# Designs tried in a protein design chat: miniprotein binders against a2bj90. Part 47

Target 1, 235 residues: a2bj90
Amino acid sequence: MSRSARRKTSALNTVLRVVEVFASIQGEGPFTGTYSVFVRLAGCNLRCPFCDTRYAWSLEAGKPLGVEELVEEIARYEPSLVVITGGEPLLQRHPLNSLVEGLESLGLRVQLETNGILPAPARDEQLWRVYHVVSPKDVPVRVPGAKLHPSWVDYARATGRAWFKFLVANEQHVREVAEYVAKLGIPRSRVYIMPLTPEKLDMKELLELHSRIASLAVKWRLNFSPRLHLLVQLP
Short names: E, the ipSAE of ESMFold2; O, the ipSAE of OpenDDE; V2, 0.75 times the mean of E and O plus 0.25 times the DockQ between their complexes.

## First folded at step 6 (miniprotein)

Design q12 (at its last look DockQ between E and O 0.94; V2 from the best seeds 0.79)
Fold by OpenDDE base, look of step 7:
Structure q12 (fold): chain B 235 residues (1-235), chain A 84 residues (1-84)
Amino acid sequence: as target 1 above (235 residues)
Amino acid sequence: GDPEELIKRAEETIREAQELLKEVIERAKKLGDEDLQWLARLAEIYLRAAARAFQKGDLEKAEYYLKLALELIEEAKELLEKSE
């Protein structure tokens, strides 16, 4: 490979398509309540009908941002956690590994959010070291083209750095999640159920939905993920 | 099919679901079952989401939430039939 080809491949590995960077509180999953910088990456391999971040579906919705510049921007917020989200962050796997390396070099904790369709990190990836919240879209919400990659189960077992967050509407959905995780051998302690919230719920409806799904989480011995940001009206 | 015909069918299905939901709500209130009343409210939430999506021309979202609303209405009906 020519020196020019290596330089072009290195340059492609240092730029992310970023939709937005903002500070807030992690509203979901095992890190709920953590002061976090969110990095929303552009591009998604799904078209979930219930997606609240549809503006991130296209790679073109993101601006190109250098990894070094993005690390500096994130560091200015002094976050307790960096949350990498978007459409599907793992569509940008190569520059994302570089980003993780940069953030970890500063002692920043990183959590990835993924739909779990793409393979889990390999041991040689920087992504292997971070926390992952996998949000399967096959069960119970049955998004077309969604299938959890089996390597995420293996990654969860090997590292203890993965959790699985499922969208649920009712007890039938919770049952389907319980059966699915049992079949895959996912430990219940790593499973979160989260309310499937449509847009423009009033606070009363939102609270009641949270209460009902939380009660189901207790009944089914699963963890509950709020949508805390919606409850406290943060980004 | 003709987009206009698909739109019309979706509107009809939403109306039918609204009528079914009213009946379920009334029956659930008569029984005093709070869980049935919740299922009916949940169905209403998703049915309203479907209608809003439809009004915005988001047919995929509309269909998804309509299906979910109908599944909840049917779940509530089955529970009502077991309780009556």
Scores: ipSAE 0.816, ipTM 0.918, lowest interface PAE 0.6, mean pLDDT 93
Fold by ESMFold2, look of step 7:
Structure q12 (fold): chain B 235 residues (1-235), chain A 84 residues (1-84)
Amino acid sequence: as target 1 above (235 residues)
Amino acid sequence: GDPEELIKRAEETIREAQELLKEVIERAKKLGDEDLQWLARLAEIYLRAAARAFQKGDLEKAEYYLKLALELIEEAKELLEKSE
């Protein structure tokens, strides 16, 4: 088989269950404000009560797409960042590594969003080289069954490619986050606190919540993450 | 407990929390304590989220936000006692 034919055959044989692909702005974390294409993968290993994307929980919510076809679709948007999210994207780890390989071969910058329950990338995975925003659900929000895999801290130290983002409602939650990250040895420069925003807040309430959590971020010397897409009414 | 009894208990808890929160809000305003007023507004936000989730039949979301609202109300009451 020629190299061209083998390349096409290999990529087409790797399939992801994809809920949606769309362009928007990354509204959270260290890449806030970046023109992005979001790839929402189906399946999740948690059932968070506050989840905004419950429609991605079931693997059946995703349609099977070949990795090569998905790379081509993403590339047509000309994104500054490709955000792989879900559900929990690491449930589809093998084809996800193939997707990352395809995207990186085109020079596209990739960020993964994960709840951190499954282990961090190994050095021989394509996922090793992309950026990760890890959102642990065991503190302060305490979702049952959530536990950050310790390899994420080792990965962040080894690569500088991971940040940790925590949903908080008040100063008690921020204190819990501060104690948690200190115990794990996560430096403050890698930590974001983000407001826990229920559905259907009016703009005044949304701004109040952002303002208060941002003030706490300054007080506790942590990074602040908005939910910018909510403020500007983008998906 | 059967589902109907659990739903009835949740409705009662939400109503009790709403009444308690009205008292906390008024006491916080009298003191002029900005942090206490914030806690009360935050509790109101999550309590409304709990009530909305309950009416849509999302009992897990309702319970989560109700628990959070109750924690915030308790914190506010403790601060009121300290300031009064």
Scores: ipSAE 0.674, ipTM 0.845, lowest interface PAE 1.3, mean pLDDT 89
Fold by ESMFold2-Fast, scan of step 6:
Structure q12 (fold): chain B 235 residues (1-235), chain A 84 residues (1-84)
Amino acid sequence: as target 1 above (235 residues)
Amino acid sequence: GDPEELIKRAEETIREAQELLKEVIERAKKLGDEDLQWLARLAEIYLRAAARAFQKGDLEKAEYYLKLALELIEEAKELLEKSE
C-alpha cells in the first residue's frame, strides 16, 4: 500500500470519544444566533466548580465514533456552523485535526470552544484554519490548574481567528479582565465578557445577570456574549 | 469530618449570609446607589445558587457560589462604610 493509501486508511479509522451531537442555536460568543450542530467531545483537563457539563469530564463518558461516520452525521443537519466543544476538545487533538479536515472538505464552517490551557494550533495543523473561542479559566474565575497558554495570543494576532470569552460575575471581574487583556496585548475587539449563570436560575434572574453584565460591557468598552440558548430555552 | 456537621455548618453560614444580605439590601436602597444595589442583587442570586447546590449535595459548587456571594457582600459593606 502507498503512503497516500495508508494515510486514507488511518484517517478513516481515526476515532473520537463523543458525548453528544445535536442541533441548536449558538448562544455564545462572536457567532451568537447561528444555526449550529454541537459536537461535545469527552474528557477535560479542568474541574471547574461551576461546571454544568460534569458528565463530559471523563474520556469514558464518550462513545467511540469514527471520524468519517461523525462527519456524515454532522452533514445531515446542513448546519451554518459546526461547534466542537467538550470537555476540552484539544485533549483529542490528533483525531480532532482529522475531523476538521473532513468538515472543511464539505465546505462547513467550524468553531472550536477551548479553555486555552493546551497550546494553540501550529500552522501545519488543520485546526490552524478554523475559528477558536478561547475561554480562560484563570482570570477572573480562578479555577485551580487553569492558565492560558501564551501561544493563543500569538495565534489570534497571526490569524484573526481567535476570540477570548471570559466568565464574569461583577464589575471587579470585568476590571480584572480589562487589565489582563491589556497586559497580554489582546485587542478589545477580540474580547467578550459573559455572565456566570448558575444552574436553574429563573427567567428574571437570568435576564438580570444578562442586563448587568451587558451594561458593564458598554461601560468598559468590551464585547458582550449572552447565553442566548438559556434565555430561549434551547439545549 | 462528619458529613452531617459539615452540612449543618454550611446551612448556618448560608442563613447568616442571608440575614446580613437583607440589611445590605435595605441600606443600599436608602442610599440610592445603583452599583451598591447591583452588588446586593448579584450576591442574592449567587447565595440562592449556593443554597440550591447545598440542597442537592453538590458541596463543591455550593462552596464556590457561597464564597462568591460573601465576596460581593464584603464589597457592598466596604462601599456602605465609605458612603455612611
Scores: ipSAE 0.613, ipTM 0.842, lowest interface PAE 1.6, mean pLDDT 88
ESMFold2 (binder alone), look of step 7: mean pLDDT 80; pTM 0.743

Design q13 (at its last look DockQ between E and O 0.83; V2 from the best seeds 0.00; counts 0 for: pTM O .798 < .8)
Fold by OpenDDE base, look of step 7:
Structure q13 (fold): chain B 235 residues (1-235), chain A 84 residues (1-84)
Amino acid sequence: as target 1 above (235 residues)
Amino acid sequence: GDPEELRKRAEETIREAQELLKEVIERAKKTGDEDLQFLARLVAIYLRAAARAFQKGDLEKAEYYVKLAQELIEEAKELLEKSE
């Protein structure tokens, strides 16, 4: 491979399509309450009917940003955690590995949010080293085209750096999650259920829904993920 | 699906939910069953979400929330049957 071909392949791995970068509190999953910088990447391989970030579905919705520039931007916030989210971040796997390398070089902790359709990180990827919250969309919400890639279960067992966050609306959904994780051999300690919240709930309705799903989490011996950002009116 | 079929299905679900809501309200007044009361409220939440989606022309979202409302109605019926 010529020096020119290596430079072109390196250049393609240095640009991300980014929708937004902002500081907030992680509202969901095992890192709930953590002061975080969110990097919302563009493009998604799903079209979830309940998605609240539909503006991120197209790759064209993101601006091209260099990895180095993005690392510098993130670092200015002095985050306790960098949350990489979006549509589906793993659609930009190559530059995402470069981003993770840059962030880790600064001693920043990184969490990825993924729908788990694409394969888990391999051992030679920088992504192997970070935390992952996998949000399957096959169970219980049955989004068309959603299927959890089996490698995420293996990754979770091998590293202890993965959690699984399921959207639920009722007890039947919680039952389906419990059965699904049991079948896959996912430890309950790594499983979170989260309220499926429709848009424009009032605060009373939002709190009632949180209360009910939290009670179901206790009943079914699963972890509860709030949507804390919605409860405290943060981004 | 056909938008008209989706509309009709939503209207049927709304009617069913309204009937169930009446039953739940009556039962809840007698028994104080907070779970049934919550399910009724939750049905109303998803039906309103479906209606908003319809108004925005988001038929996929509307259908999804109608389906969730139907699942919650069935859960409420099962709870009613177990309480008898």
Scores: ipSAE 0.628, ipTM 0.838, lowest interface PAE 0.8, mean pLDDT 91
Fold by ESMFold2-Fast, scan of step 6:
Structure q13 (fold): chain B 235 residues (1-235), chain A 84 residues (1-84)
Amino acid sequence: as target 1 above (235 residues)
Amino acid sequence: GDPEELRKRAEETIREAQELLKEVIERAKKTGDEDLQFLARLVAIYLRAAARAFQKGDLEKAEYYVKLAQELIEEAKELLEKSE
């Protein structure tokens, strides 16, 4: 019998813990407005006070899915963009590289959302070839344990495939972001500021927060990211 | 920390921020300053979020949102100092 425990064990690296898969419009960052499939992976290495997806914090929140099964499920949506988010997707780095390989083999465009605590992709990873939106949580929102790994700046410079998206609530936050990216050598063209929106806002409140942060983006010469899905009432 | 002491402190901090917001609203009405009126509305958004988190027993989220409101109140005070 050639089918042994070794053959069964080798399959473990092709399983992801997945919270949800759904179609929507990318509401944030450089690909705002794109028809996308969102893949939310379980597990997170932070406990942000403002987090809206606390249900994804634990790895146990995710259903185990094989990479091949997940690729087929995603492909049925015929998306313009696959957004891999979480929790923190890089916690499942090894099977995530296998997922990216499968999606790229179908010609699908992939974007990863990450807090940037774990290192940026190496050249020999499949993740090297996809887009990354890095959302630092050390500045300005000051989440304990959050520190941007310096390799993300090098990755952005080498590939042109990383952008940095910062949650902001006021002008002091924007000043801190401007100082932070200047110190790290991140070009303003790669920087987005986005309004920090609490849950259960009405449309008028959402518009006022967006208007404020957009005005500050113009004043400070940074890019602005809306939260478009909230404004149009999509997931 | 003691859970009851943490709850009492969060409640008092929210109340203090609400009193400061009332002062900003009063000043905005007296001056007719649209920028001050706008900042007051942003403060109110974060204070309502803090109150909702407190009602759900999420003291860490409540404290976080009240700090954002306090930072906006300081921004409003700076704007008031400029208009002498």
Scores: ipSAE 0.588, ipTM 0.843, lowest interface PAE 1.5, mean pLDDT 87
Fold by ESMFold2, look of step 7:
Structure q13 (fold): chain B 235 residues (1-235), chain A 84 residues (1-84)
Amino acid sequence: as target 1 above (235 residues)
Amino acid sequence: GDPEELRKRAEETIREAQELLKEVIERAKKTGDEDLQFLARLVAIYLRAAARAFQKGDLEKAEYYVKLAQELIEEAKELLEKSE
């Protein structure tokens, strides 16, 4: 492939619609506790009733930002991890691959958060090489229109770079998750259950929900994900 | 899908769940059952969230949180049936 052809493709895909960029701690999943820069992309293909980032649902909520400018901004934070989230980041898949290329060229480690409706990365995508935390919304939370694309299970098996995180509120939910992941052949070591936390909870309420779900994680031999940033009051 | 019917249903469902929670709390206190008391506090968390969402007019969120509370109430009822 000629360098000229690659440059034309990059120019067409070098802008992302970005809602916010900020430094914080990764509070969820396998990288909990890591100093991170979060890049929240605009647009979502779901309208979950419990969503705490509704301001990112519309693509118009994002400002157009050049990928090279964004890479430079992220690098200035000197992050241990770059978390790409949203809305649903894979709605901007093509320019997202350009962002990942830029971040990886600087040696920055990248994690993507996705609801898993759109397919997993292909081998020739830059996204193939990054980490993914996949949060299906069809079980147990039963969001209409949500369905995990089956390629994510194949991707996880082939690469070891995907984990599956489920919002749960009670033991029936955990049972449903256990049945779901068993049917799909997802090993328990790749599965996290996380408390479904409404907005504006006080610390006692947050800890009670965490305690319940953590106990269920032990009982069902699944990994537990906190929402650590809520407990320590970080964005 | 009538918006007025959705609002009416959400308000009634929240009130019904709140009455059931009162019953669970009373029975938990009489028995001193710490697990049942814990479940009752979890129900209360989701019902308060549902009421908050209802007051803001977010009926979809309110109904969702009520459903979570109702599921926990059923868990509590099952626990009571096994013990009684």
Scores: ipSAE 0.735, ipTM 0.888, lowest interface PAE 1.0, mean pLDDT 90
ESMFold2 (binder alone), look of step 7: mean pLDDT 77; pTM 0.688

Design q14
Fold by ESMFold2-Fast, scan of step 6:
Structure q14 (fold): chain B 235 residues (1-235), chain A 85 residues (1-85)
Amino acid sequence: as target 1 above (235 residues)
Amino acid sequence: GDPEELIKRAEETIREAQELLKEVIERLKKLNDPEDLQFLARLVAIYLRAAARAFQKGDLEKAEYYVKLALELIEEAKELLEKSE
C-alpha cells in the first residue's frame, strides 16, 4: 500500500497549546491503575455544566510548546502510558498527529481522551494507531451541541482501539446508555459507565457513588470505570 | 433575560427538590429493611448539596444541572417506594 506524501518538515515545526503536563496514575477507563503522564491540551468545543477542568476551556489557557520539546518533556517521566486529554484535544488535530508520531517513535503507548464530536481518525493519520477513550456527552448527560460523530463506531469496529465511557448518575441513565449502544451496534465489551462525581465529596460519599454505579454495571452487564485518582487523592 | 428572575428560579427549584427529598425520607420510615432506598436518598442529598454549593458560587447552570439529577433520583425513589409499600 502507498502512503500519502505528507510534508515532514511542517509537522516538526508544529506547536500545541498545553495547559499542563504531570505524572499520575490513570484513574479511569480500560487502563485504570497505569503509571501515566497526562498532557492537557487547551480548548474545548463543549461547556459541560459538570466540568471539573473549566480552566482548560480557552485556547489562551495553553502555553505554546513545540512538538519536539513536548516529546522530550514527556519522555523524562519514563511513563507506561501517555494520556492526551483537554479540553478537546482533536481541536488541535494537526499538531496532535505530529506529537503522536514523536511519542510512538520512542515506543511510548498513547491514549487519547475525546468527547467524540469531531470525526474519528482516518487511516492515514498517526492517531489511527493509538488508543481512544470516547466520552459521549449527548447520552445520557445531554450537553447541548454534544452529538457523537458516527465515524467513532466504525473506527471502534475496524481497529478495536476505541472504548466508550459514559457519565451516569442513576439507573435511567444506564438504561439510556444500554439503548444507545445497542442502536449504534457498539459491543458491550467496549462500554464503560462511570459515576458523575460533584466537587467536594468526602470519601464515604465517593464510595457510595462508586458502589451504586458499579452495582448498576453488574445489573446491566456493562464495564465499570472508577475515578481511582479521586479515591487515592492524586491529580 | 432578567438575572434576578433566573437566580430566584434556581433558588426556588433547589428548595422544591429539598422538600421532595423530605417527603421521600418520611415515606421511608414506614418500610421494613429500607437499606437500598436509604442509600438512594443519600445520593439525592449529595446532588442537592452540590446544587446548593454551585448556587452559592453563582454558577446557575451547574446548580440547575445537579438539581435536575436530584429530581431524577427522587423519581426513581418514588417508583421503588410504590413497589415496596
Scores: ipSAE 0.259, ipTM 0.630, lowest interface PAE 4.1, mean pLDDT 83

Design q15
Fold by ESMFold2-Fast, scan of step 6:
Structure q15 (fold): chain B 235 residues (1-235), chain A 84 residues (1-84)
Amino acid sequence: as target 1 above (235 residues)
Amino acid sequence: GDPEELIKRAEETIREAQELLKEVIERAKKLGDDDLQYLARLVAIYLRAAARAFQKGDLEKAEYYVKLALELIEDAKELLEKSE
């Protein structure tokens, strides 16, 4: 199919099911501390027991919004970063590519949060050009049915625009992550470990857990992701 | 019925894990090992999360955190055995 035919097809049905749009600070991953607008898309292909955003699991949880309307809403915040998250945003891949095109036209930096079960972007997708934080759920948290699609490793090598962020509780989990990424050939510079925080921790517990996982990141020569928004009590 | 038996087993597993945690705490204190004391606190955190999930009727979440707590207890036991 020609590019013109693809563009005509992409112009049809450019509607996303959106749970919420809000401004905050990116608290996680390689862009920690960045003033961001979060766009939470509805629908998920997993049912993680530890999930804190279960309200986004159903596609019906999302309000239908046109891509053009959503781009305008995002732009009003004047963000340094647009974080597209969910559920699993790649479930809405077609209109998501159109959203990325609109945001790119405004010079906005885009980051996608994904569980990595669905394939990585192809070179002819707008999504090929944005940043991706991939959060595998097969290791170490072992969610049934969760398997990282191998194309994400190829995408990371080809573009340098993907990082892999793992939830960890203890040193054994960090060891499993280190073995997993070594086997897949993922460079340590692309790997983040992040504390697995059960809900309703007090500030002392949050700080201790962050400190311990950060120390393990130093020991294992991996990057550390805080959950900064939890520490500063932002959404 | 089956749901009642599942709830009873979840309560028993949480109780068993809490007793194992007490043993780990006592032994960690005697050794003065800061890492073992931290593991004991982490187990307590996950068991508290499990109990809260159970109270909300979220048996799957409760089971997940109990399993994680039990894995941490086994890790702590291995470390204790090597230290003792």
Scores: ipSAE 0.321, ipTM 0.685, lowest interface PAE 3.2, mean pLDDT 83

Design q16
Fold by ESMFold2-Fast, scan of step 6:
Structure q16 (fold): chain B 235 residues (1-235), chain A 83 residues (1-83)
Amino acid sequence: as target 1 above (235 residues)
Amino acid sequence: GDPEELIKRAEETIREAQELLKEVIERAKKLGDPDLQFLLRLAEIYQRAAERAARKGDYEKAIYYLELAVELLEEALELLEKS
């Protein structure tokens, strides 16, 4: 068989399409402020109008990396948290489970960022044991085809390892989020609202937008996620 | 294929909408209410983002941010009517 076929059939040579690996501070969600390594996987099942990582949409945007090589690269950073993002990382579900197994064997904490369209992990997956920040794109930002898979609510209830992070621009968006999570039975303690920040905002604009959305979080009794990396000028 | 004429018409329409929205925001700011002015500054942020996106040829992003600016102006109008 060809070299490529061997890599596809061998568990030892499980391959991920990786766009970038870099160290930064987690700026969003429940682990805000944590020293992290970000692993951006290629491929996405959405085409969000506001997307700032369009370079990751195609699987061809990713360089093929073996799981073992990627685990070693991540470990050299000695991170407090490994953030696996993309694109949509669950598009590469099989090799992703192998990556998670390798990272867990080193005692590393893993968090996935996902749009929640694909099903939540099953109990027999390595992914079942790690943290998930689910970013629905059906409400309030109304991306076509972005319906949240119902298994994410069941997974959150069963494990306590999923949170739901919503992009918002105004109070009507926050109202829609509140109605949405109530309808689905998601506890407010697992819900974050985050400002929808356009690219190339100056610091005054970033602060004004953060201030407004944070005030709405207090008013509506929801958690607030900043985009801290933007405020401190980190990737 | 995508006709160049349709793209040019879209560019012109977006630019006209940006100019009109900017004018409306600036006129409304002169009304002097601090709570309304904060909301209008937020509308201005999205309007400026739409302008930057359009200059780069990203018309989907430009339209998206223009719609957000309009929603903020509608929120401001509702506050004025309830005052």
Scores: ipSAE 0.364, ipTM 0.724, lowest interface PAE 3.1, mean pLDDT 84
Fold by OpenDDE base, second read of step 6:
Formats: sequence, C-alpha cells, structure tokens
Structure q16 (fold): chain B 235 residues (1-235), chain A 83 residues (1-83)
Amino acid sequence: as target 1 above (235 residues)
Amino acid sequence: GDPEELIKRAEETIREAQELLKEVIERAKKLGDPDLQFLLRLAEIYQRAAERAARKGDYEKAIYYLELAVELLEEALELLEKS
C-alpha cells in the first residue's frame, strides 16, 4: 500500500458524522442517574415506528467532526460517562474506535448504545473495552429487519460489559422477553425492561406506565429501566 | 403495499380498535379491576398516538400503535372472560 493510500485510510478513520453533543443525566439502563455527555451519531439501519430520534436516521443529518476536536469538546464537560448513541453508532465503527481510544486516554468511561444488529466488538477493537447497552428491536417490538446478532451474547458472557434493554408495553411483552433471554442464555441480571412510551404522554400517564412496568419487572425478576430524563424533563 | 391500501387498512383497523375499546371500557367499568383499567387506559394512549401519527401522514407509526392498542384490548378481553 502506497503512503498516499495509508494517509487516505487514516483520514477516513478520524471523522464522525455527529448530529448533536450535549450534557445531561443518563436516564436509561444500568447507568441511570449518571452525569453524562451524549454524542448522537448520524445514520441508522432501522426505521423503528416508535423512534423519538428520527432526525438522526440519515447520515447527512450529521456534521463531519474530527475525532480529536470531538474528544476536546467532550472533555470540557467533565463527564462521569460518555454515552455514544444516535441512530446506530456502529455504522461508523472505524472512526468510533478512534473516538473511544481518545476518550479512554483521558480516563473517561464510555457507554455505547446499539440496536444489536451489527456484530459485537472484536477483541482487537477499542470498542471491546467499553460498556454496551444493547436494545434489541426484534423482541418484543418486532421492528422489520431487526435481529439481534448472536455475537452480543458471546460478548456479554466474555466481558460482563453488556446489558440488554427491551421495550415493553404489557405483561405479554415481558413474557416474550423472558422466554427470548432464556432461549439465548442471557443472564436475567443483564436484562432490563423499559416502558414503550409514545410521544406526548402527560406526567400522570408516564408515571402510571412506569409504575406498571416496574411492577412487572419485580414479578418477572428482571431489572427495570426508567426513562428518567422524561420524568425529570431533561434532554 | 399500495399507500392507499395501507391508509384504508389503517382506517379500518382504527375503527375496529375504537369499537372494541368502547365495548371493553364499558364492560371493564363494571368490574373495577385495576389491571384491566390500566390496560384500557394504555390502549387509549396508543390509540391517541396512532391518531396523531395518521393526522401527520405517518401511517407506519399509526398502524404500529393501533396494533399495539389491539393487543392490549385482547389482553383486557381475556381478563374479562376469566372474571
């Protein structure tokens, strides 16, 4: 490979398409309540009917940002966690590994949010070292084209750095999740159920839905994920 | 499918879900079961979300939330039949 080809491949691995960067509280999953910087990456391989971040579905919705500049921007917030989310962050896997390397060099903890369709990190990727919250869209919500890649189960067993967060509306959905995780051999201690919230719920409806799904989590011996940011009116 | 056929199917499903919801609400008001009452409120929430989506031309979202409202109403009917 010529020196010119190595420079072009190096330059492609240093730019991310970013929709937004903001500080908030992590509202969901195992890190709920953590002061976090959110990096929302552009592009998604799904079109979930219930998606609240549809503006991130196109790669063109993101601005090109250099990894070094993005690391400096994130570091200014002094976050307790960096949350990489978006449409699907793993569509930008190569520059995302470079971002993770930069953030880890500063001692920052990183959590990835993914739909789990794309393969889990390999041992040679920087992404292998970070935390992952996988949100399957096949069960129970049956999004067309969604299928959990089996490598996420292997990654969870090998590292203990993955959790699985499922959207649920009722007890039947919780049953389907319980059967699905049992079949795949996912430990129940790594499973979160979260309310499937439509847009524009009032606070009373939102609290009632949280209460019901939390009660089902206890009944079914699963972890509960709130949507804390919606409850406390943060981004 | 044809967008017009999807719209028609969505509108038919909305009507059926609305009729089923009314019947289930009337039956459920008599039983006072908190779980049943919750399922009915939740079905109504998703129905209202579907109607909002349909008014915006988001028929995929409308159908999805209607199907979910129907599932909740079916669960509510099963609870009513066991009571």
Scores: ipSAE 0.659, ipTM 0.854, lowest interface PAE 0.7, mean pLDDT 91

